# Designs tried in a protein design chat: VH-VL binders against ABC transporter G family member 3 (ABCG3). Part 14

Target 1, 243 residues: ABC transporter G family member 3 (ABCG3), of Arabidopsis thaliana (Mouse-ear cress) (q9zuu9r114to356)
Amino acid sequence: IAWKDLTVTMKGKRKYSDKVVKSSNGYAFPGTMTVIMGPAKSGKSTLLRALAGRLPPSAKMYGEVFVNGSKSHMPYGSYGFVERETQLIGSLTVREFLYYSALLQLPGFLFQKRSVVEDAIQAMSLSDYANKLIGGHCYMKGLRSGERRRVSIARELVMRPHILFIDEPLYHLDSVSALLMMVTLKKLASMGCTLVFTIYQSSTEVFGLFDRICLLSNGNTLFFGETLACLQHFSNAGFPCPI
Short names: E, the ipSAE of ESMFold2; O, the ipSAE of OpenDDE; V2, 0.75 times the mean of E and O plus 0.25 times the DockQ between their complexes.

## First folded at step 13 (VH-VL; framework fv_tiragolumab)

Design m2 (from a4 with light chain W56E; at its last look DockQ between E and O 0.84; V2 from the best seeds 0.00; counts 0 for: pae E 2.3 > 2)
Fold by ESMFold2, look of step 13:
Structure m2 (fold): chain C 243 residues (1-243), chain A 127 residues (1-127), chain B 113 residues (1-113)
Amino acid sequence: as target 1 above (243 residues)
Amino acid sequence: EVQLQQSGPGLVKPSQTLSLTCAISGDSVSSNSAAWNWIRQSPSRGLEWLGNTYYRSDWYNDYAVSVKGRITINPDTSKNQFSLQLNSVTPEDTAVFYCARESYTDFWSGTYSFDYWGQGTLVTVSS
Amino acid sequence: DIVMTQSPDSLAVSLGERATINCKSSQSVLYSSNNKNYLAWYQQKPGQPPNLLIYEASTRESGVPDRFSGSGSGTDFTLTISSLQAEDVAVYYCQQYYSDPFTFGPGTKVEIK
């Protein structure tokens, strides 16, 4: 996927600028992790949605988005999109939730559907939790946030997307859970899935796992490039160290 | 190379149980990448899928609605084979019965239907 | 249940000429998310089990001669034998594996004139 001179405007009451994303350029190679970093209101979620073709009706996109060299919005189901918060069904086990999602979304033999579910469980490191209840609804004890996040991602993997967009995969995770999530996502990318996700901030350890970085501030792209090149630019610009 | 070899009686009386086995070579009945199916063929109904057995974290069976309640398909891991039992047969169950492999390669690969078949067993239901 | 139909019921074709077999499903077997048709073609020679020729409507199974090709999408599909050989005398079946129960067409018998 690539984008060139991508500008997104929102219908709003602000007088001085309606541009949320301002002339952004970038790309993501197959099987890599590309991260959109920035503080709140930097435009990172808007950029992610623009790339995925999921902008709200109140938004307008200018510029070009290319998929494999062609100008086109991706067809529904050719990509996955994981929202920051996804409603899970707490009365189901992880395996049951994913299996019922597969039944609803996929064609094919039941053997094929179960096989896709089991592979998604393995890909998201959920084997030890597969037969546990998701829980977490109103006074019910359940999976911790890191495990829930992995279940949310696994649900999208059931459709076998080649490109997966994730809004804040590290949201509300402690540093250990965040590192595990990134290691898991890096393994997923190495299996052939192209990952593009947003992140508020990251630790130095997590930062080192990213393949490419897109830094945003107030809709402006401050940097786009490989992680190593970003470290050099990061030092020169005095950018705050990632958590 | 995967090969399926069938065995079982070719004549069964009405109301009795039809029983066939399918021996597998070149693959395992417990393979995570395959499901083991039974399909029958008659001039009046053509090819008709009956059901399967497979292993994915646990053993599963899926049976066609038309024979559900009469059919049982079991694996035998020690002999690397799987069986068909069809209860309460009638002359309308007369057919050539085939075992067949359905394969699954991985999450990203394409899928295909029945790639390896047994030689077939004509089973006649008559008194 | 997705009903599969085939036409013609039988076909006589001169050696070396093109044979065309049609298959129609009562519902689409195209999964738009991956743009794949869940349709297979089988060849059954007399006294033998069916043999898989084509899956995903157009992808030839390993070892199948180039003269066999599949085309079509959604509900309408075609198997083409570009240059009929004597060994191609058989009955040809289409099959959907989009949704259970996974059903077969009634077959098309191909003979040499």
Scores: ipSAE 0.491, ipTM 0.765, lowest interface PAE 2.3, mean pLDDT 81
Fold by OpenDDE, look of step 13:
Structure m2 (fold): chain C 243 residues (1-243), chain A 127 residues (1-127), chain B 113 residues (1-113)
Amino acid sequence: as target 1 above (243 residues)
Amino acid sequence: EVQLQQSGPGLVKPSQTLSLTCAISGDSVSSNSAAWNWIRQSPSRGLEWLGNTYYRSDWYNDYAVSVKGRITINPDTSKNQFSLQLNSVTPEDTAVFYCARESYTDFWSGTYSFDYWGQGTLVTVSS
Amino acid sequence: DIVMTQSPDSLAVSLGERATINCKSSQSVLYSSNNKNYLAWYQQKPGQPPNLLIYEASTRESGVPDRFSGSGSGTDFTLTISSLQAEDVAVYYCQQYYSDPFTFGPGTKVEIK
């Protein structure tokens, strides 16, 4: 996926002229992790949604998004999108929840659907939790935030997307859970899935797992490139890397 | 190389139970990359899928509605085989029965259909 | 259930000539998300089980000669033998695995003219 001169304006209380994303450029190679980083209201989520074709109707997008070198709309199922806040069914086990998703969305026999579900469980390191109730507000014993997030991602993986967009996968995760999540996602990427996700802030360890970084601030792209080049970029400019 | 070898009687009386076994070589009945199926073939009904057994963190069976309630497919991990039991048979159940493997490839590549078959067993239901 | 039909019922073709078999499904077996057709073709010779030739409508199984090809999408599919050989005399079946249960076509008998 690649984007060129991508500008997003939102119609809100402010005039349509309020640009949330300003002329952003970037790309993500297959089987890699590209992170969009930035502070709150930097436009990172908007950029992610723009790339995924999931902008709200109140938004206008300018510029171009390319998939496999062509201006094409990603067909349904070819990509996954995980919201920052996802609704899970707490009364179901992880496996049941994913099975339902598979039953509703996938062709084939139960054998095939079950196979996909098991693969998704494994991919998201949820094997130990497969038979656990998801839980939630109504359940005292439920999955922790990290596991819940992985379940949300697993749900999208059931469709076997080539590109997976994740909004804030590290949201409300502690440092250990965050690292685990990134390691899990890194493995997923190594399996051929292209990952594009947003992060507010990351540890140095997590940062090192990214292949490419898009740094946003107030809608402006401060940096785009390889992770290793990010530090050099800011160093050359006389600034610390804002990670 | 995967091979499926069928065994069992070729003659069954009405109302009795048809029993067949399929021995697997070159693969495991508990493989997480395969499902083990029974399919029958007759001039009147053509090729008809009956059901399967497979292991995905647990054992599962899928059965065709047409034989549901009469059919049981069981794996035997100790012998690396799986069996077919069809109860209350009638002459309409006369057919050549095949065991077959359905392969599941990796997460991204999808699935195969029936890539390996047993030699087939003609089972005649007659008094 | 998805009903599979084939045409013709039988086909006589001269050696070295093209044989074409058609298969239709009562419902689409195309999965829009991955653009794959969940359709397979089998060859069955007398006294033998079916032998997988093609899966996903157009992908040849390993070991299958190049003269066999599958085409089509959605509900209409075709198996083509570009140059019929003597060993190709058999009944050919299409099969869908898009939805439960697996269903097969009635078969097309291919003979040498």
Scores: ipSAE 0.829, ipTM 0.915, lowest interface PAE 0.5, mean pLDDT 93
ESMFold2 (binder alone), look of step 13: mean pLDDT 91; pTM 0.936

Design m3 (from a4 with heavy chain T105P; at its last look DockQ between E and O 0.83; V2 from the best seeds 0.00; counts 0 for: pae E 3.5 > 2)
Fold by ESMFold2, look of step 13:
Structure m3 (fold): chain C 243 residues (1-243), chain A 127 residues (1-127), chain B 113 residues (1-113)
Amino acid sequence: as target 1 above (243 residues)
Amino acid sequence: EVQLQQSGPGLVKPSQTLSLTCAISGDSVSSNSAAWNWIRQSPSRGLEWLGNTYYRSDWYNDYAVSVKGRITINPDTSKNQFSLQLNSVTPEDTAVFYCARESYPDFWSGTYSFDYWGQGTLVTVSS
Amino acid sequence: DIVMTQSPDSLAVSLGERATINCKSSQSVLYSSNNKNYLAWYQQKPGQPPNLLIYWASTRESGVPDRFSGSGSGTDFTLTISSLQAEDVAVYYCQQYYSDPFTFGPGTKVEIK
């Protein structure tokens, strides 16, 4: 996936439109982790949605998005998009939820559907939770936030996407759960899934797992490149690398 | 190379139980990459899938609606084989029965349909 | 249930000539998300089990000669034997594996003229 001169405007408060993303350029290679970093209101979620073709009707996109060198739209199911908050069915076990999702979404032999579900469970480090109830809103035994987040990502995996967009995978996670999530996503990328996701901040350990970084501030792309090049770029300019 | 060898009686009386066994060489009945199926073939019904057994973190069976309630398919890991039991047979169950492997090479590739078949066993249901 | 039909029921072809077998499904077997057709072709010689020739409508199984090719999409599919040989005398079946139950066509018998 690549983008060139990408600008997104949205209807602003009291104004006709505001630029949320300003002339951004970048790319993500197959099977790698590309992270969009920035503070609140930097435009990172808007950029993510623009790349995925998920902009709301109130937004306009200018510039180009390329997939494998082509401007063509991505086929349904060839990509996944994981929202910051997702709805799960608490009365089901993890395995049941994923299996019913596979039954509804996939063609093929039942063995294939079962196998995709089991591989998604393993890929998201959910083996110990597979037969546990997801749990619900009020007063039910269930999964913790880190496990629920991994289930929401696993649900998108049953569609077997080659590109997965994730809005804030670390949202509401403690530091241990956040590290587990990033290690898990790194393994997923190494298995052939291209990951593009947003984060607000990262620890030094998490930062080392990224293949490419897109730094945003107030809609502007401050840096795009490999992780090592990011550190060198800001060191050469006399500024610490923002993390 | 994967080979499937069938065994079992070729004549069964009505209302009795048909029992067949398929021995596997070159692969494992507990393989994460395969499901082990039974398929029958008759002039009146053509090729008809009956059911399977496979292992993915636990053992599973899927059975065709046409025979559900009468069919049981069990693995035997110690002998590396799997079996078919079909209860309460009638003359309409007369067919050539095949065992077959269904492969799942990896998450991205999906299954490639039935790639290895047993030699077939003609089972006749008659008084 | 997806009903599979084949035409012709029987086909006689001279050695070295092209044989063409058609298969139709009552419902599309194309999954747009991966752009793959969930259709397979099998060859069954007398006294033998079926052998897988083609999967994904057009992909040859390992060991299958280049003279076998599959084409088509959606509901209409074709198996072509570009230069018929004596060993190709068999009944050929198409099969959908898109949805339960995973049904087979009635078969097309290919003979040498």
Scores: ipSAE 0.538, ipTM 0.779, lowest interface PAE 2.0, mean pLDDT 82
Fold by OpenDDE, look of step 13:
Structure m3 (fold): chain C 243 residues (1-243), chain A 127 residues (1-127), chain B 113 residues (1-113)
Amino acid sequence: as target 1 above (243 residues)
Amino acid sequence: EVQLQQSGPGLVKPSQTLSLTCAISGDSVSSNSAAWNWIRQSPSRGLEWLGNTYYRSDWYNDYAVSVKGRITINPDTSKNQFSLQLNSVTPEDTAVFYCARESYPDFWSGTYSFDYWGQGTLVTVSS
Amino acid sequence: DIVMTQSPDSLAVSLGERATINCKSSQSVLYSSNNKNYLAWYQQKPGQPPNLLIYWASTRESGVPDRFSGSGSGTDFTLTISSLQAEDVAVYYCQQYYSDPFTFGPGTKVEIK
């Protein structure tokens, strides 16, 4: 996926459209992790949604998004999108939840659907939790935030997306859970899935796992490129890398 | 190379149980990348899928509605084989029975239909 | 259940000539998300089990000669033998694996004219 001069405006309550993303450029190679990083209201989520073709109707997008070198919209099922906040069914086990998702969305026989579910469970390191209730508001003994997030991602993986967009996968995760998530995602990427996700901030260790970074601030792209190059870029400019 | 070798009687009396076995070589009955199926063929009904057994963190069976309630497919990990039992057979159950492997090579490839078959066993239901 | 039909019931073709077999499904076996058709073709010779020729409607199984090709999408599919050989005399079946249960076509007998 690649984007060129991508600008997103959102019509707010104000007569004038506010530019949320300003002329952003970037790309993500297959099987790699590209992170859109920035502070709150930097436009990172908007950029992610723009790339995924999931902007709200109130938004206008300018510029171009390319998939596999062609200007095209990604068809449904070709990509996955994981919201920052996803609703899970707490009364179901992880396996059940994913299985129902597979039943509703996938063709094929039960063997195929079960296979996909098991693969998704394994891919998201949820094997130990496969038979555990997801839990939620009514269930005190539910999955932790990290596991819940992985379940949300697993749900999208059931569709076998080639590209997966994840909004804030590290949201409300502690440092250990965050690292685990990134390691899990890194492995997923190594399996050929292209990952594009947003992060507010990360540890140095987590940062090192990214292949590319798009650094946003107030809708402006401060940097885009390889992770290592980002460090060098800011170092050369005499500034610390805003990670 | 994967090979499926069928065995069992070719003659069954009405109301009795049809029993067949399929021995697997070159693969495992508990493979995460395969389901083991029974399919029958008759002039009247053509090729008909009957059911399967497979292992995905647990053992599962899927059965065709047409034979559900009469059919049992069981794996035998010790012998690396799986069996077919069809109860209360009638002359309508006369057919050539095949065991077959359904492949699931990987997450991205998805399904790979029936790539290996047994030699077939003609089972005649007659008094 | 998805019902599979084939045409013709039998086909006599001269050696070296093209043989075309059609298969229809009562419902689409195309999955829009991956744009794959969940359809397979089998060859069955007398006294033998079916042999997988084509899967995903157009992908040849390993070892299958190039003269065999599958085409079509949605509900209409075609198996083509570009140049019929003597060893190609068989009954050919289409099969869908899009929806439970697996269902097969009635078969098309291919003979040498």
Scores: ipSAE 0.849, ipTM 0.928, lowest interface PAE 0.5, mean pLDDT 94
ESMFold2 (binder alone), look of step 13: mean pLDDT 92; pTM 0.939
ESMFold2, look of step 14: ipSAE 0.466; ipTM 0.728
ESMFold2 (binder alone), look of step 14: mean pLDDT 92; pTM 0.937
OpenDDE, look of step 14: ipSAE 0.847; ipTM 0.928
ESMFold2, fold request of step 15: ipSAE 0.527, 0.527, 0.538; ipTM 0.766, 0.763, 0.774
ESMFold2 (binder alone), fold request of step 15: mean pLDDT 92, 91, 92; pTM 0.932, 0.931, 0.938
OpenDDE, fold request of step 15: ipSAE 0.849, 0.847, 0.847; ipTM 0.926, 0.925, 0.925
ESMFold2, look of step 17: ipSAE 0.351; ipTM 0.677
ESMFold2 (binder alone), look of step 17: mean pLDDT 92; pTM 0.939
OpenDDE, look of step 17: ipSAE 0.846; ipTM 0.926

Design m4 (from k6 with heavy chain T105P G110D; at its last look DockQ between E and O 0.29; V2 from the best seeds 0.00; counts 0 for: pae E 2.6 > 2)
Fold by OpenDDE, look of step 13:
Structure m4 (fold): chain C 243 residues (1-243), chain A 127 residues (1-127), chain B 113 residues (1-113)
Amino acid sequence: as target 1 above (243 residues)
Amino acid sequence: EVQLQQSGPGLVKPSQTLSLTCAISGDSVSSNSAAWNWIRQSPSRGLEWLGNTYYRSDWYNDYAVSVKGRITINPDTSKNQFSLQLNSVTPEDTAVFYCARESYPDFWSDTYSFDYWGQGTLVTVSS
Amino acid sequence: DIVMTQSPDSLAVSLGERATINCKSSQSVLYSTNNKNYLAWYQQKPGQPPNLLIYWASTRESGVPDRFSGSGSGTDFTLTISSLQAEDVAVYYCQQYYSDPFTFGPGTKVEIK
């Protein structure tokens, strides 16, 4: 996936549209992890949605998004999108939840493949939790935030998307859970899934797992490139890397 | 290179159980990138898929409706093989039986069908 | 179940000539999401198991000569041998793996004329 001069404006109460993303350029190679990083209200989520074709109707996008070198609409099932906040069904086990998700999303012929759900469970390191109740706010014995987030991602994986967009996969995760998540996602990428996700901030260890980084601030792209080059970029400019 | 070697008797009496084994080399019966299948071939029924066994964090089986209730396909991880048991056989079950690997190249790729086959075993059901 | 049919039942072709085998599925084996046809072709020689030639309707298996090609989409597929060789004498089967149970065509016997 690649984007060129991507600008997103939001229609507000004002007579003019506010630019949330300003002329962003970037790309993500197959089987790699590209992170969109920035502070709150930097436009990172908007950029992610723009790339995924999931902007709200109130938004207007300028520029171009390319998939496999062409301006093509990503068909249903070709990509996954995981929201920052996802609703899970606490009364179901992980396996049940994913099973129902697969039933609803997949055509009958693919659903008949029992492996689809199990593969998703395994991919997100949820094997030990497959038979566990998801739980919720009222369930003390439910899944932790990290597991819940992985379940949300697994839900999208039943479709075996080539591209997976994840809005803040580390949201409300502790450092250990965050690292586990990133390691899991890294493995997912290594299996051929292209990952594009947003992060507010990360540890140095997590940061090192990214292949490419898009740094956003107030809708502006401060940097795009290889993760290792990011540090050098800012160092050369005499600034600390805004990680 | 993946190789499948079949073994088992070629003659079974009616109402008895047909038993075949397929030994795997060059791959694992518990591979998450494969499913292990049995297929039979006869002049009357042509090539017919019977069922499979595969490991995806757990063992699973899919069976054809035509033989469901009579068929069991079991993996043996210790010997890296899988077996076929077909109960209550009749002369209609006479066929050449093949074991075959169903390949799943990667997580994102669906199967592209059967890429490796056993040598085949003629099983005749006769009194 | 998806029923597979083939035509002709048998085909005699001169050496070096083109052989064309048709396969039809009772329903589409094209998955719109990935735009792939879940159709394979096999070659079977006497006393041997089927040998995978083509998958995804048009992709050659490793080691398969270039003279073999698959085409078609949806419900109609074709296996073409551009220049028939002596070693190509066999029965050819199409197979769908779109849905369970996987089903095979009845086969087409290719002989030298």
Scores: ipSAE 0.068, ipTM 0.675, lowest interface PAE 2.6, mean pLDDT 90
Fold by ESMFold2, look of step 13:
Structure m4 (fold): chain C 243 residues (1-243), chain A 127 residues (1-127), chain B 113 residues (1-113)
Amino acid sequence: as target 1 above (243 residues)
Amino acid sequence: EVQLQQSGPGLVKPSQTLSLTCAISGDSVSSNSAAWNWIRQSPSRGLEWLGNTYYRSDWYNDYAVSVKGRITINPDTSKNQFSLQLNSVTPEDTAVFYCARESYPDFWSDTYSFDYWGQGTLVTVSS
Amino acid sequence: DIVMTQSPDSLAVSLGERATINCKSSQSVLYSTNNKNYLAWYQQKPGQPPNLLIYWASTRESGVPDRFSGSGSGTDFTLTISSLQAEDVAVYYCQQYYSDPFTFGPGTKVEIK
């Protein structure tokens, strides 16, 4: 996937619209992790949605998005998009939730559907939780935030997307859960899934796991490149990395 | 080379239980990349999938709705075999029964066929 | 259930001539997300189990001669034998594997004229 001179504006109640993303350029190679980093309201979520073709009707996009060299949008189900806020069914076990998702959304042999679910469980490090109830807040014991987040990603993985867009995979996770999530996502990318996701802040340890970084501030791209180049760029300039 | 060898009686009386066994060589009945199926063929119904058994973290069965409640398919890991039991048979169950392997290529690819078949067993249901 | 039909019921073709077998499904077996047709073709010779020829509507299984080809999409599919040979005398079945139950066509018997 690549983007060039990508600008997104949002309709406002005023005479003039605000530019949320300003002339952004970048790319993501197959099977790699590309992270969009920045503070709140930097435009990272908007850029992610623009790349996925998920902009709301109130937004207008300018510029170009290319998939495998073609100016096209991906068909439904060929990519995954994981929202920051997830909806799970607490009365189901993890395995049941994923299997019913496969039954509703996929054609093919039943063995195939079961196998995809079991592979998604393994890929998201959910094997120990597969037979546990997802649970809820009101009257059911359930999974912790990190496990719930991995279940939400596994649900999208059942569709076998070639590109997976994730809005804030580390949202509300403690540092141990956040590290596990990033190690899990790195492994997933190495299996052939292209990952593009947003992060507000990361620890130095998590930062080292990224393949490419797109740093945003107030809609502007401050840096785009490989992780090592990012560290070198800020070190050479005499400023601490904003990570 | 995967080979499937069927055994079992060719004549079953009405209301009794049809029982067949499929022995596997060149693969394992507990392989996490294969499912083990029974399919029958009759002049009145043609080819008809009946059900399977397979192992993915645990043992599972899927059965065709048309025979659900009458069918049992069990693995036997020690003999590397799997069985078919069909209860309460009628003359309409007369058919050639085949066992067949269904393979799971990898996460990104769908299963596309039954790749290895047993030799077939004609089972006649009559008095 | 997805009902599979085939035409003709039987077909007599001279050696070296083209044989064409049609298969129709009652519902589309095309999954637009991956743009694949969940349709297979099998060959069954007398006294033998069915053997896979074609999957994904047009992909030839390994070891299958290139005179066999599959075409079509959605609900209408065709198996073509470009130059019939003596060993091709058999019954040919289409099968959908889009949704449970995974149904087969009634078969088309191909004979030498």
Scores: ipSAE 0.490, ipTM 0.754, lowest interface PAE 2.6, mean pLDDT 82
ESMFold2 (binder alone), look of step 13: mean pLDDT 92; pTM 0.936

